# Miniprotein binders against a7ua95r516to809, part 203

Target 1, 294 residues: a7ua95r516to809
Amino acid sequence: ASLSLLSISDLVPDLQFIFFWMSNAIEILYFIQQKSPAYMQTIELMDDKAGSKESLLSATISANEEAMTILEEVIMYTFQQCVYYITKTLYVVLPGLLDCNPFGTEPSSEQCRRAAGVCVCAVCVMPEAVRRVVSVFQTTSDLLQQYQVHSEIQSQMFAYLFFFTNVSLFNQLIDKGPARGWFQRSRVLQIQASVKILLDWAKGAGHNHLAQKFFAKFCSTVTILASPPQQLSQMSWKALCAEHPSLKPVQLHRILTQYQLMAELGPLPIWQPSSEDEAYIYRTVDLLESFENH
Key: E = the ipSAE of ESMFold2; O = the ipSAE of OpenDDE; V2 = 0.75 times the mean of E and O plus 0.25 times the DockQ between their complexes.

## First folded at step 16 (miniprotein)

Design bi17 (at its last look DockQ between E and O 0.89; V2 from the best seeds 0.79)
Fold by ESMFold2, look of step 16:
Structure bi17 (fold): chain B 294 residues (1-294), chain A 81 residues (1-81)
Amino acid sequence: as target 1 above (294 residues)
Amino acid sequence: DKVRITIEVEGPPEIADIIAQVIRWLAEEAGAEEVEVRVEDGRVVITITGLSKRMAKYLLKIIRYLAQKYGVKVTYEIEEL
């Protein structure tokens, strides 16, 4: 219960100072990089007296390189600290996406459907679980903009956050899905709709490419599970591997097994793994993803 | 909420001097009111005045990280103003 109260807003007072020092270090690094060419021009104009020009140039280059190396370590450390605090929040809120209903079981949603003859607009409200996740991403984006963090570092941060999100959702779905009923078709459709909201946020925030890249494994899983049986039963193992290259053989095999159970299908010969993949579908150590792969 | 931090860096002089210079740059860019760097008894001593307590807290975390990374010993004192 206390974990359900965790909010990114509780972390902002600390996060803002970590973002500040990261941005501060980046600005200094940029200044040194710009100053080095101008200083080099000044040295070029100096007379060479027994190698004094070469000695001064070498010492200046060495000092700048060592200082820039230390500044890069500061940037890396502060980046890791930002990610650490943000992912603590994400880890707590992400599982709720797998349990929520974005279509609404609320009375207002049912009332709108009953009145469809006069009023055709549906009122759909973002589920609180999805809102909590979006709030983490939006707050991160706001902090990066507030402190004018360089765009390359902003992209790297969201690449990691999307990677983390994918791993967390995929592992929870695969590991806990059977016990939680998350492979039921109605639940899969709800999960698919919730992820769509996250993808829409990422597109609007300018991170569509990163989201497409790093959510691929989880999205592929949900796409397969959401497919109608008539359609999916016509796709071979080889075709599924080609359509979903982000899935390892053991992962695809597990997903198809869960699909067969939920659709009450018997074994399908067309889903039998290729001989090359047979060696890998039983590697349970490869079933869940590692958070250390990024 | 303004503080004065006194940081002592003990280690190989060349790396301690460069770390101290980076700390000076960070503090000056952050708007510290005074930054003094001196050498006492083979240690580099950095005194930073005028950062907020919260800014100083996270600067010190950065400094401790650098100390571990580069094998220098760092001690510090914080004085509230």
Scores: ipSAE 0.771, ipTM 0.949, lowest interface PAE 0.6, mean pLDDT 83
Fold by OpenDDE base, look of step 16:
Structure bi17 (fold): chain B 294 residues (1-294), chain A 81 residues (1-81)
Amino acid sequence: as target 1 above (294 residues)
Amino acid sequence: DKVRITIEVEGPPEIADIIAQVIRWLAEEAGAEEVEVRVEDGRVVITITGLSKRMAKYLLKIIRYLAQKYGVKVTYEIEEL
């Protein structure tokens, strides 16, 4: 199937089995971790036949540690498989978020109109492109809850998915933004509104802190680009660096340069990088984010 | 559709036994009707009965991953019940 036709709904049947095995492995690991001390105490209370008790205890400890290590590998493998499938779906739907006009009269989803009339639920009033992204995250949340996956693993999964989303959106905006007109103020305001809807969903889902942390770079970029020229032209390089610490000097310099071109501003001495940052603004290898730095 | 899976693990006994134990726990937690572990000709043989074909296929993916990671040889047969 072409990547363009892949929906999260198509992956749910496979994801269900991966989540099932992941959850089971977590439960077994947790059970072993909790019972291991009591089991060791039971061995310690057994009659000490000369040297057999210590050897049995050592062998049992070693076997349990190795079994736990194998279970951790199963959890990690299944986690990675979930992330692989979910991120593959995100890769397909995320570009639509940058092209979305949330202020347009998009018709309510055909699905809600057919079943119950005009649904005014938060999801039904979302622009279709935003709804598709939210649907991936919501489906992930629903599966994690359905299989009662431990809260820490849920947090790790959402952390990675938000990281991936931020990297993907940031890289697309920096690389393709000028050519696609995404740096135009009207388009930036649309992107800002679309991202706000996503962040509001994440807040409602209990992932507000993770969303704020992992979307910081993309949000900073959008905030700078959404700023009025009169306001942004009064901010020094140092002030912008301090306000947007998630941006590398090369990234901030690129954003400001493209903003200047778009807004038809002459050279602004106030945006000139410091002598300390001057060497870093030319590090083009640091311009785009890597997916490996998580 | 329920299946019977027979898994043979060939490798150092210490590793093969632990892998077999983990597979047993996973299968039991998954609601297998029967799980048997035997040693035959220096191989650990695990027989799992009563899993769905889809569940079994994913378990086998996990087992193959473990086999590659720990350098053990795994063979398996699936019978439909």
Scores: ipSAE 0.741, ipTM 0.933, lowest interface PAE 0.6, mean pLDDT 90
ESMFold2 (binder alone), look of step 16: mean pLDDT 83; pTM 0.802

Design bi18 (at its last look DockQ between E and O 0.73; V2 from the best seeds 0.74)
Fold by OpenDDE base, look of step 16:
Structure bi18 (fold): chain B 294 residues (1-294), chain A 81 residues (1-81)
Amino acid sequence: as target 1 above (294 residues)
Amino acid sequence: SKVRITIEVEGPPEIADIIAQVIRWLAEEAGAEEVEVRVEDGRVTITITGLSKRMAKYLIKIIRYLAQKYGVKVTYEIEEL
């Protein structure tokens, strides 16, 4: 199937089984962790037949530790499989977020119109491109809840998904933005509004801290690009670095250079990198984010 | 449809036995109707009855992953009931 046709709904049947086995493995692991002390106590209370107690205790401890290690591997494997399928779907839908016009009268999704009433839920009023992205996250949330996956694992999954989303959106914006007109003020404002909707969803879903943390780089980029020329031209390089610490010097320099070109501001001495940062602004290898750093 | 899965694990006894134990726990937690573990001539055989075909297929994927990671040989057969 062409990547373009892949929806999260198509993956749900497979994801359900992965989540099922992941949840089961987690439950077993926690059960062993909780019962391990009781088992050790039981062995300690057994009559010490000539060195057999220590050997049995050692063997039991070792066997439990190894079993727990294997269970952790099962959890990691299933987790990675979930992430693989979900990120594959995100990869397909995320470019639409950058092209989305949230201020347009997009007709309510046909699905909500067919329901016996105009659904005015927050999802139904979302632009289609935003709704598709939110649907991936919502489906993930629903599956995690359905299978009662431990909250820590849920947080880790959303952390990674937000990380992936940020890297994907940031890299696309930096690489393709100038050519696609995404640096134009009107388009930036559309992107900003679309991201706000996503962040509002994340807040409502209880992931506000994670979203703020992992979207920081993309949000900083959009914030700079959305800033009026009159305001941004008054900010020094040092001030911008301090306000946007998530951006590397090379990234900030690229953003400002493209902004300058788009806004026809000419060279701005106030945006000149410090002598300390001057060596770093040419590190093009650090311009795009890596998916491996998480 | 429900299936019967027969899994054979060949490898160092210490690793094979622990893998078998984990598979048993996973199968039991999944609601298997019957789980049998037999150890004969250094081979561990696990028979799981009552899982759905789709559940069983994914369990096999997990087992194959573990087998590759721990360097044990795993063979399996699935019978539809």
Scores: ipSAE 0.720, ipTM 0.924, lowest interface PAE 0.6, mean pLDDT 90
Fold by ESMFold2, look of step 16:
Structure bi18 (fold): chain B 294 residues (1-294), chain A 81 residues (1-81)
Amino acid sequence: as target 1 above (294 residues)
Amino acid sequence: SKVRITIEVEGPPEIADIIAQVIRWLAEEAGAEEVEVRVEDGRVTITITGLSKRMAKYLIKIIRYLAQKYGVKVTYEIEEL
């Protein structure tokens, strides 16, 4: 049973009905917000006590507001259930994007050298790890379209999925990157290429603005790490902060430290934080992003 | 295959009646063949006929969520047709 729920395709039988009920509730809510006469008739039929027409109208208005509140709870519940199941699959597949290879075998030093040479000169192919992430996004898009979910709710769902993806990738890169060798230039360039495939998917799916907004922190990180040493070493702390406003001071400082190690650079005076930022580079509570609050 | 579900909602009459109304709308919009609502002293019985088994499963999950949220008691029975 649990084995059949390890991929997004295993979850579709459950997800399709949750999407159905979410869409169903949304349509009813929109209809009631137009104050339909049919809605008033339904309320009247459920009122077993007779009263004046004025009293019935007052009771109907109160019942409409309570019914709309309950429908909003249904929509919120079903939305959260969809997001829960989808992000559960994303959490499993996203780490592979950071270890991604263009070829079908796990890289050794020899295989990594061959892959790096091919990737530099050719159009990026979709590695299996990237394909698995895209499959989650595409399956979600297909379900939203199949059940005719309103575009506002579709945007909210992808906003959360992109937020989740950014937090997951950023936190793993920052937290596990040193031990996994993910700050090596060849790996960063591969990660950058993989993220471009995700951004291209989002653009083609009509979610470009959301992807640009919610991937900004991870993309800034990869952009810094992928920059040539000669180019980046000429930029001051102030210039880097201005170029990458999505990064908190502690995050930027951590990334620059990793860049110095990867590029075999010594500490650079122009990367010293301003006195205004110095207190913030030690706020380790701000280093990793929270999966909540979007 | 299609099922008949019988749902009993027990709690404050005002809340139970409104929850039953929402459940009726959800079932009718979903294309249920029949929806019957019976109200007795803060207990509401809703019988929904003609939903698929899996559609009914997730409707019941929604109803149980509402029951917990609004402090009402819910019981249900499912009959395959």
Scores: ipSAE 0.769, ipTM 0.946, lowest interface PAE 0.6, mean pLDDT 81
ESMFold2 (binder alone), look of step 16: mean pLDDT 84; pTM 0.813

Design bi19 (at its last look DockQ between E and O 0.65; V2 from the best seeds 0.72)
Fold by OpenDDE base, look of step 16:
Structure bi19 (fold): chain B 294 residues (1-294), chain A 81 residues (1-81)
Amino acid sequence: as target 1 above (294 residues)
Amino acid sequence: SKVRITIEVEGPPEIADIIAQVIRWLAEEAGAEEIEIRVEDGRVTITITGLSKRMAKYLLKIIRYLAQKYGVKVTYEIEEL
């Protein structure tokens, strides 16, 4: 199937089994971790036949540690498989978020219209492109809850998904933004509104801190681009660096350069990088984010 | 449909036995109806009965991953019941 036709709903049947095995492995690991001390005490209380007790204890400890290690590998493998499938779906739907006009009259989802008439629920009033992205995250949340996956693992999964989303959106915006007109103020405001809807969903889902942390770079970029020229032209390089610490000097310089071109501003001396940052603004290798730095 | 899976693990006994134990635990939590483990001539054979075909297939993917990671040889057969 072409990547373009892949929906999260198509992956749910496979994801369900992966989540099932992941959850089971977590439960087993937790059970072993909790019972291991009591089991060791039981062995310690057994009659010491000359050297057999110590050897049995050592062998049991070693076997349990190895079993736990294997279970951790199962959890990690299944986790990675979940992330692989979910991110594959995100990869398909995320570009639509940058092209979305959230201020347009988009019809409510056909599904809600058919079932209950005009639905005014938070999901139905979302732009279709935003709704598709939210649907991936919501489906993930629902599966994690359905299989009662440990909260820490849930947090790790959302952390990675938000990381992936941020990297994807940031890289697309920096690389393709100028050519696609995404740096135009009207388009930036649309992107800002769309991202706000996503962040509001994340807040409602209990992932506000993670969303704020992992979307920081993309949000900073959008915030700078959404700033009025009169306001942004009064901010120095140092002030912008301090306000947007998630941006590398090369990234900030690129954003400001493209902003200047778009807004038809002459050279602004106050945006000139410091002598300390001057060497870093030319590091084009650091311009785009890597998916490996998580 | 339910399946019977027969898994053979060949490798160092210490690793093969632990892998077999983990497979047992996973199968138990999955609601397997019957689980048998046999150790013969340095091979561990695990027979799991009562899992769905889809569940079994994913379990086998996990086992294959573990086999590659730990350098043990795993063979398996699936019979539909």
Scores: ipSAE 0.725, ipTM 0.924, lowest interface PAE 0.6, mean pLDDT 90
Fold by ESMFold2, look of step 16:
Structure bi19 (fold): chain B 294 residues (1-294), chain A 81 residues (1-81)
Amino acid sequence: as target 1 above (294 residues)
Amino acid sequence: SKVRITIEVEGPPEIADIIAQVIRWLAEEAGAEEIEIRVEDGRVTITITGLSKRMAKYLLKIIRYLAQKYGVKVTYEIEEL
């Protein structure tokens, strides 16, 4: 069956066993690290009662360290399997964020109609596209809590999921935005509102720091695109770089070029790249982000 | 739903023994009812009794990953109880 047809809830019955073995391995490693000398001596003495070969296999600290290394490999493998299946589901649902309308189709008040491009009227609904992404994050959080996964590993998993989300959304916006009309101001404001719903979920889930760190590039892009022309046209290239350090020069240049087209602005002298940045604005190999994390 | 898994690990004795130790730790923490290990001339046989079929399935995936990573041969049989 096609993975593109699977929701996160369809994967839970299998994912829970991968989470189980990951948590199982983490707890063993934690226990051994805290009591390694005494625990290994006890195991060796008990093994010596059962046979001399087991004592010889455990005779050195290096043999114990090799076993812990293999256990760390188990943890890494199971972590990667969890992330692989979760991100496959996430990859399918993320593009919908760029097409959805969090303001709804029929504003109920004149104040809402006047502010339809922002969440000023405080009436925003979670569109189905956003709900599907939140569902992936919430289901992941629920599984991590259910299996009592160590807090550091939980943070690492969400760090990777947020990193993946940022790369996926940024690349989709930059690559497909012109053809899909995603740079139109009304659409950018809808995207901004949808992302705010995700950021609010992350804050409520205790991951605000991770979301701020790993969504920075996409959020900066949307913030620039959503800015009023009278405000943005007064900001120099240097000021924009300082306010949005997550953006590479080629990326900022592309974003400003698209902004000029949509706002019907001609070239602005204050947006001219600095001499040091001019060498980088045409490096198209650096335009899109890599899904590889080191 | 409970199974008996018999796993044979063939390879350099030091690596095979250490992999068997890790499998023993994992099975013990998972609540296996019985674990037997036999070692003979580059082959380690591990018998784990009392895991659910689903737990055993994913444990075997982990074991196959380790086999590929460390260059050992692994064969296994699953018996439903």
Scores: ipSAE 0.750, ipTM 0.936, lowest interface PAE 0.7, mean pLDDT 82
ESMFold2 (binder alone), look of step 16: mean pLDDT 84; pTM 0.811

Design bi2 (at its last look DockQ between E and O 0.95; V2 from the best seeds 0.78)
Fold by ESMFold2, look of step 16:
Structure bi2 (fold): chain B 294 residues (1-294), chain A 81 residues (1-81)
Amino acid sequence: as target 1 above (294 residues)
Amino acid sequence: SKVRITIEVEGPPEIADIIAQVIRWLAEEAGAEEVEVRVNGVTITITGLSKRMAKYLLKIIKYLAEKYGVKVTYEIEELEK
């Protein structure tokens, strides 16, 4: 009820027009770039004696550059507007991913009977919280395809959406996880299953490389937390750093501290930071990630 | 419903003329029935866009005005059918 105002379906009528103008500006930019060489060739074939060729060529180049700069600003503005509204929706639906149970109640028996044995897909048994996140990604993909947005811009948009998702989930897990019980083994396994559904969507949508790149920090965190104690306790700090290069020392230390507590492996630290990392394991300013790329 | 937008751009003439040219291109590619730019590039009239398309085009124009230091004013006239 409280999230209906921010649902992606409620924003689509407005998003359609922003996507339209972005795609419109992109098409004009490519058209001008395509025709500028032909116009330049015509000017170069003109008589040079009067100097009209150099004057026309200079004026044409200047006008095209200024117009292209302004079109690039339009594309950047409309892209930022799209991302703003889409991430506003993601911001409100992502926390539910950490609290949901993807295994649900009566998930296999009831869904199998309803499906009549044809094929039970992950979408059919998907919990509401995961479905809301997938819906945002799928709606974005549908809009990009509807307006035939250039593939480069599509990649940039999903790169940012995956980056935003990773930062949001990681920060909430680290910041709220102890109080919310999210480091309990059963909860970690539920979170892992929910993230798998998102990763499967990204792979099926052709964004596997982007998802692998931009979800790395959150996925590493969940992978460590889901590891069996016998397996994880045999790994050194250096080995864990090598296996999970996306995690900063303070982040890895915090994750391992919570893991040891929840797995009841005793009070003595199992994983000793290397001497070079020991100076950084308490830098709390580096614990949470920024939503900015810089 | 379709609208007619009249946009006045006040500022350095070189920038105002280029912005007017870009707005003309955007409107023509969007399917405007008529786009008229005065010879001096001060006034742009766009006829035949839907009210919602025009609303978002005006947001783009306002952004450009702020970015490039020009002043824009506009009027929207609904074209009843």
Scores: ipSAE 0.730, ipTM 0.924, lowest interface PAE 0.7, mean pLDDT 82
Fold by OpenDDE base, look of step 16:
Structure bi2 (fold): chain B 294 residues (1-294), chain A 81 residues (1-81)
Amino acid sequence: as target 1 above (294 residues)
Amino acid sequence: SKVRITIEVEGPPEIADIIAQVIRWLAEEAGAEEVEVRVNGVTITITGLSKRMAKYLLKIIKYLAEKYGVKVTYEIEELEK
């Protein structure tokens, strides 16, 4: 119930502390990793009093390894907490992206209107629904930068967030799309434009490769649905499989079936699954994406 | 407001000592004014963290305690300016 009112701004105060502790733990881990060789050398240079040196070295190594393991757990825990809070916010705002009309004259954000100057920044010209999604990612980026989180951890976080976003959008589109009219060409074009804005943001933020990788399934779905009937009706099942390898046979079959219904094309023999794929198109358990496979 | 946190870790000494060491490092890196670790009954006293920072540190400690099967108790005292 209370999730509908949750904004990323409401979570920032809590997220700041989680990011702080995550960053600190990473710094400590890095410090130990860098100093460990020097420390071992120092112990090795100590006078060998009756086997005490080897025992001390072994004990120190073991203690450091265990400490590093604990630090890794702290990092993992804090990372998971960040992702948990951020994904909750995404869950709230992502449905708006599918319903968004980016071609409509949506009024400029109230925040930009209050500034005496018309801000023509890329964010200010975004549709509100897109801006809300981008705001979550931008806030995450800003926090990661503010706390100087290691680049690898930043990449992992964005990878997961893009994964989550793709799964969420894909599942919503497949499950609810027909009922909500999201398979209609006009709506598909709106969705395509909205996603393009998000991808352009990701490109500008330095996450182009990750975005292309993790949004592939959703983008493929939207691309197929946005294709003109004249063009898509000339593509065979095998050609579509080859062009959209991110889609499982059951997913592609569902998309094409819904496309046929929407476009009133009737059955197309060229879209008939191959004998090899025929068994897979009935695997309804594989239709929706799982959040657990990442 | 700044706080003083007293943490007691009960468990196998080898695990408790390492957890205490990690807590010390985290507290020091966070800018604690004073960190005292007593080995006889692993007691950690952290002084000078903000109440909010301390709260999240305690969440981390609780997570570690549950994961490693150690018992952690703590007391928080608000320091008057």
Scores: ipSAE 0.724, ipTM 0.919, lowest interface PAE 0.6, mean pLDDT 90
ESMFold2 (binder alone), look of step 16: mean pLDDT 80; pTM 0.753

Design bi20 (at its last look DockQ between E and O 0.82; V2 from the best seeds 0.75)
Fold by ESMFold2, look of step 16:
Structure bi20 (fold): chain B 294 residues (1-294), chain A 81 residues (1-81)
Amino acid sequence: as target 1 above (294 residues)
Amino acid sequence: DKVRITIEVEGPPEIADIIAQVIRWLAEEAGAEEVEVRVEDGRVVITITGLSKRMAKYLIKIIRYLAQKYGVKVTYEIEEL
């Protein structure tokens, strides 16, 4: 009931008009830039000398700079509003990724259920918790495409959505994982499989580089937790830091501590932090990530 | 479902005029049937006719944001046609 209330489909009517005004403002900005072709030709034809080209640019741009600045502010505001509504939905649905079982997925519709024995549909096989998250990303992509938004702006939006997803999943795992049993080996493997579905969506949507960049912290965490004890116990603290540079020392230390508890390993000398890192492993303020910092 | 919006912008003239021009551009590109800009009693008054009620709602949100950002006072009235 409450999850349905926060579904992305319930927000599309609002999002649709916010995307409309964002796209509208972008089109106007582009049109204004095109109305000055002589200005563009002048800039491209001018010989540079100490500050001459920049001086002429400043004088000409000042005549239109205020209007373009206000348009850019409109674009920024509408972009932030889109992201605000989308991330409210993500915040509600993302914890389900940590609690679902992708290995026992049932068909999600009668059409997919009828075809399950003959045809495998990735969306129909997908756990509902993963489907809810993918639906948010796919709906966002559909809106961006409907308004023919430039690919760089689409990339900026997905960069933020992936950043938000990473922070939300990482913080939930670290903070609530012990109480929810999410550090158990079987659960970690389930989480890893669910995240792979998201990464596959991002790759197919043309956002693979962004996903690799912005999911790095959460993916590193899951990779460590999913590692077999025989393999992980052979890796020193220094090697783990080098393999997982996105993790702060306090975060890596906490992950290894949870791994030892769940795998029933005693303390390992090879995992002792370096002397330079020992100052940082107790910085509790650095354990969780902020949604406001990037 | 179509509305008429009357927007009054009061503040430093150089900023108020530019904001009004941006609002005019936004409304014209959105397909407004008529956009009129005039000056009354030291205020820039913009009348936009023919946007849908939902389009107008979100345009007003943008205008209120700009008013706060640039330190101008904006008042508006929405009239259903």
Scores: ipSAE 0.749, ipTM 0.941, lowest interface PAE 0.6, mean pLDDT 82
Fold by OpenDDE base, look of step 16:
Structure bi20 (fold): chain B 294 residues (1-294), chain A 81 residues (1-81)
Amino acid sequence: as target 1 above (294 residues)
Amino acid sequence: DKVRITIEVEGPPEIADIIAQVIRWLAEEAGAEEVEVRVEDGRVVITITGLSKRMAKYLIKIIRYLAQKYGVKVTYEIEEL
């Protein structure tokens, strides 16, 4: 199937089995971790036949540690498989978020209209492009809850998915933004509104802190680009660096340069990088984010 | 559709036994009707009965991953019940 036709719904049947095995492995690991002390005490209370008790205890400890290590590997493998499938779906739907006009009269989803009339639920009033992204995250949340996956693993999964989303959106905006007109103020305001809807969903889902942390770079970029020229032209390089610490000097410099071109601003001396940052603004290798730095 | 899976693990006994134990736990937690572990000709043989075909296929993927990671040889057969 072409990547363009892949929906999260198509992956749910496979994801369900991966989540099932992941959850089971977590439960077994947790069970072993909790019972291990009691089991060791039981061995310690057994009659000490000369040297056999210590050897049995050592062998049992070692076997349990190795078994736990293998279970951790199963959890990690299944986790990675889930992330692989979910991120593959995100990769397909995320570009639509940058092209989305949330202020347009998009018709409510055909599915809600057919089932219950005009649904005014938060999901039904979302622009279609935003709804598709939210649907991936919501489906992930629903699966994690359905299989009662431990809260820490849920947090790790959402952390990675938000990281991936931020990297993907940021890189697309920086690389393709000028050519696609995404740096135009009207388009930036659309992107800002679309991202706000996503962040509001994440807040409602209990992932507000993670969303704020992992979307910081993309949000900072959008905030700068959404700023009126009159306001942004009064901010120094140092002030912008301090306000947007998630941006590398090369990234901030790129954003400001493209903003200047778009807004037809002359050279602004106050945006000149400090002598300390001047060497870093030319590090083009640091311009785009890596997916490996998580 | 329920299946019977026969898994043979060939490798150092210490690793093969632990892998077999983990597979047993996973199968039991998954609601297998029967799980048998035997040693035959220096191989650990695990027989799992009562899992669905789809569950079994994913378990095999997990086992194959473990086998590759720990350098053990795993063979398997699936019979439909």
Scores: ipSAE 0.712, ipTM 0.922, lowest interface PAE 0.7, mean pLDDT 90
ESMFold2 (binder alone), look of step 16: mean pLDDT 83; pTM 0.791

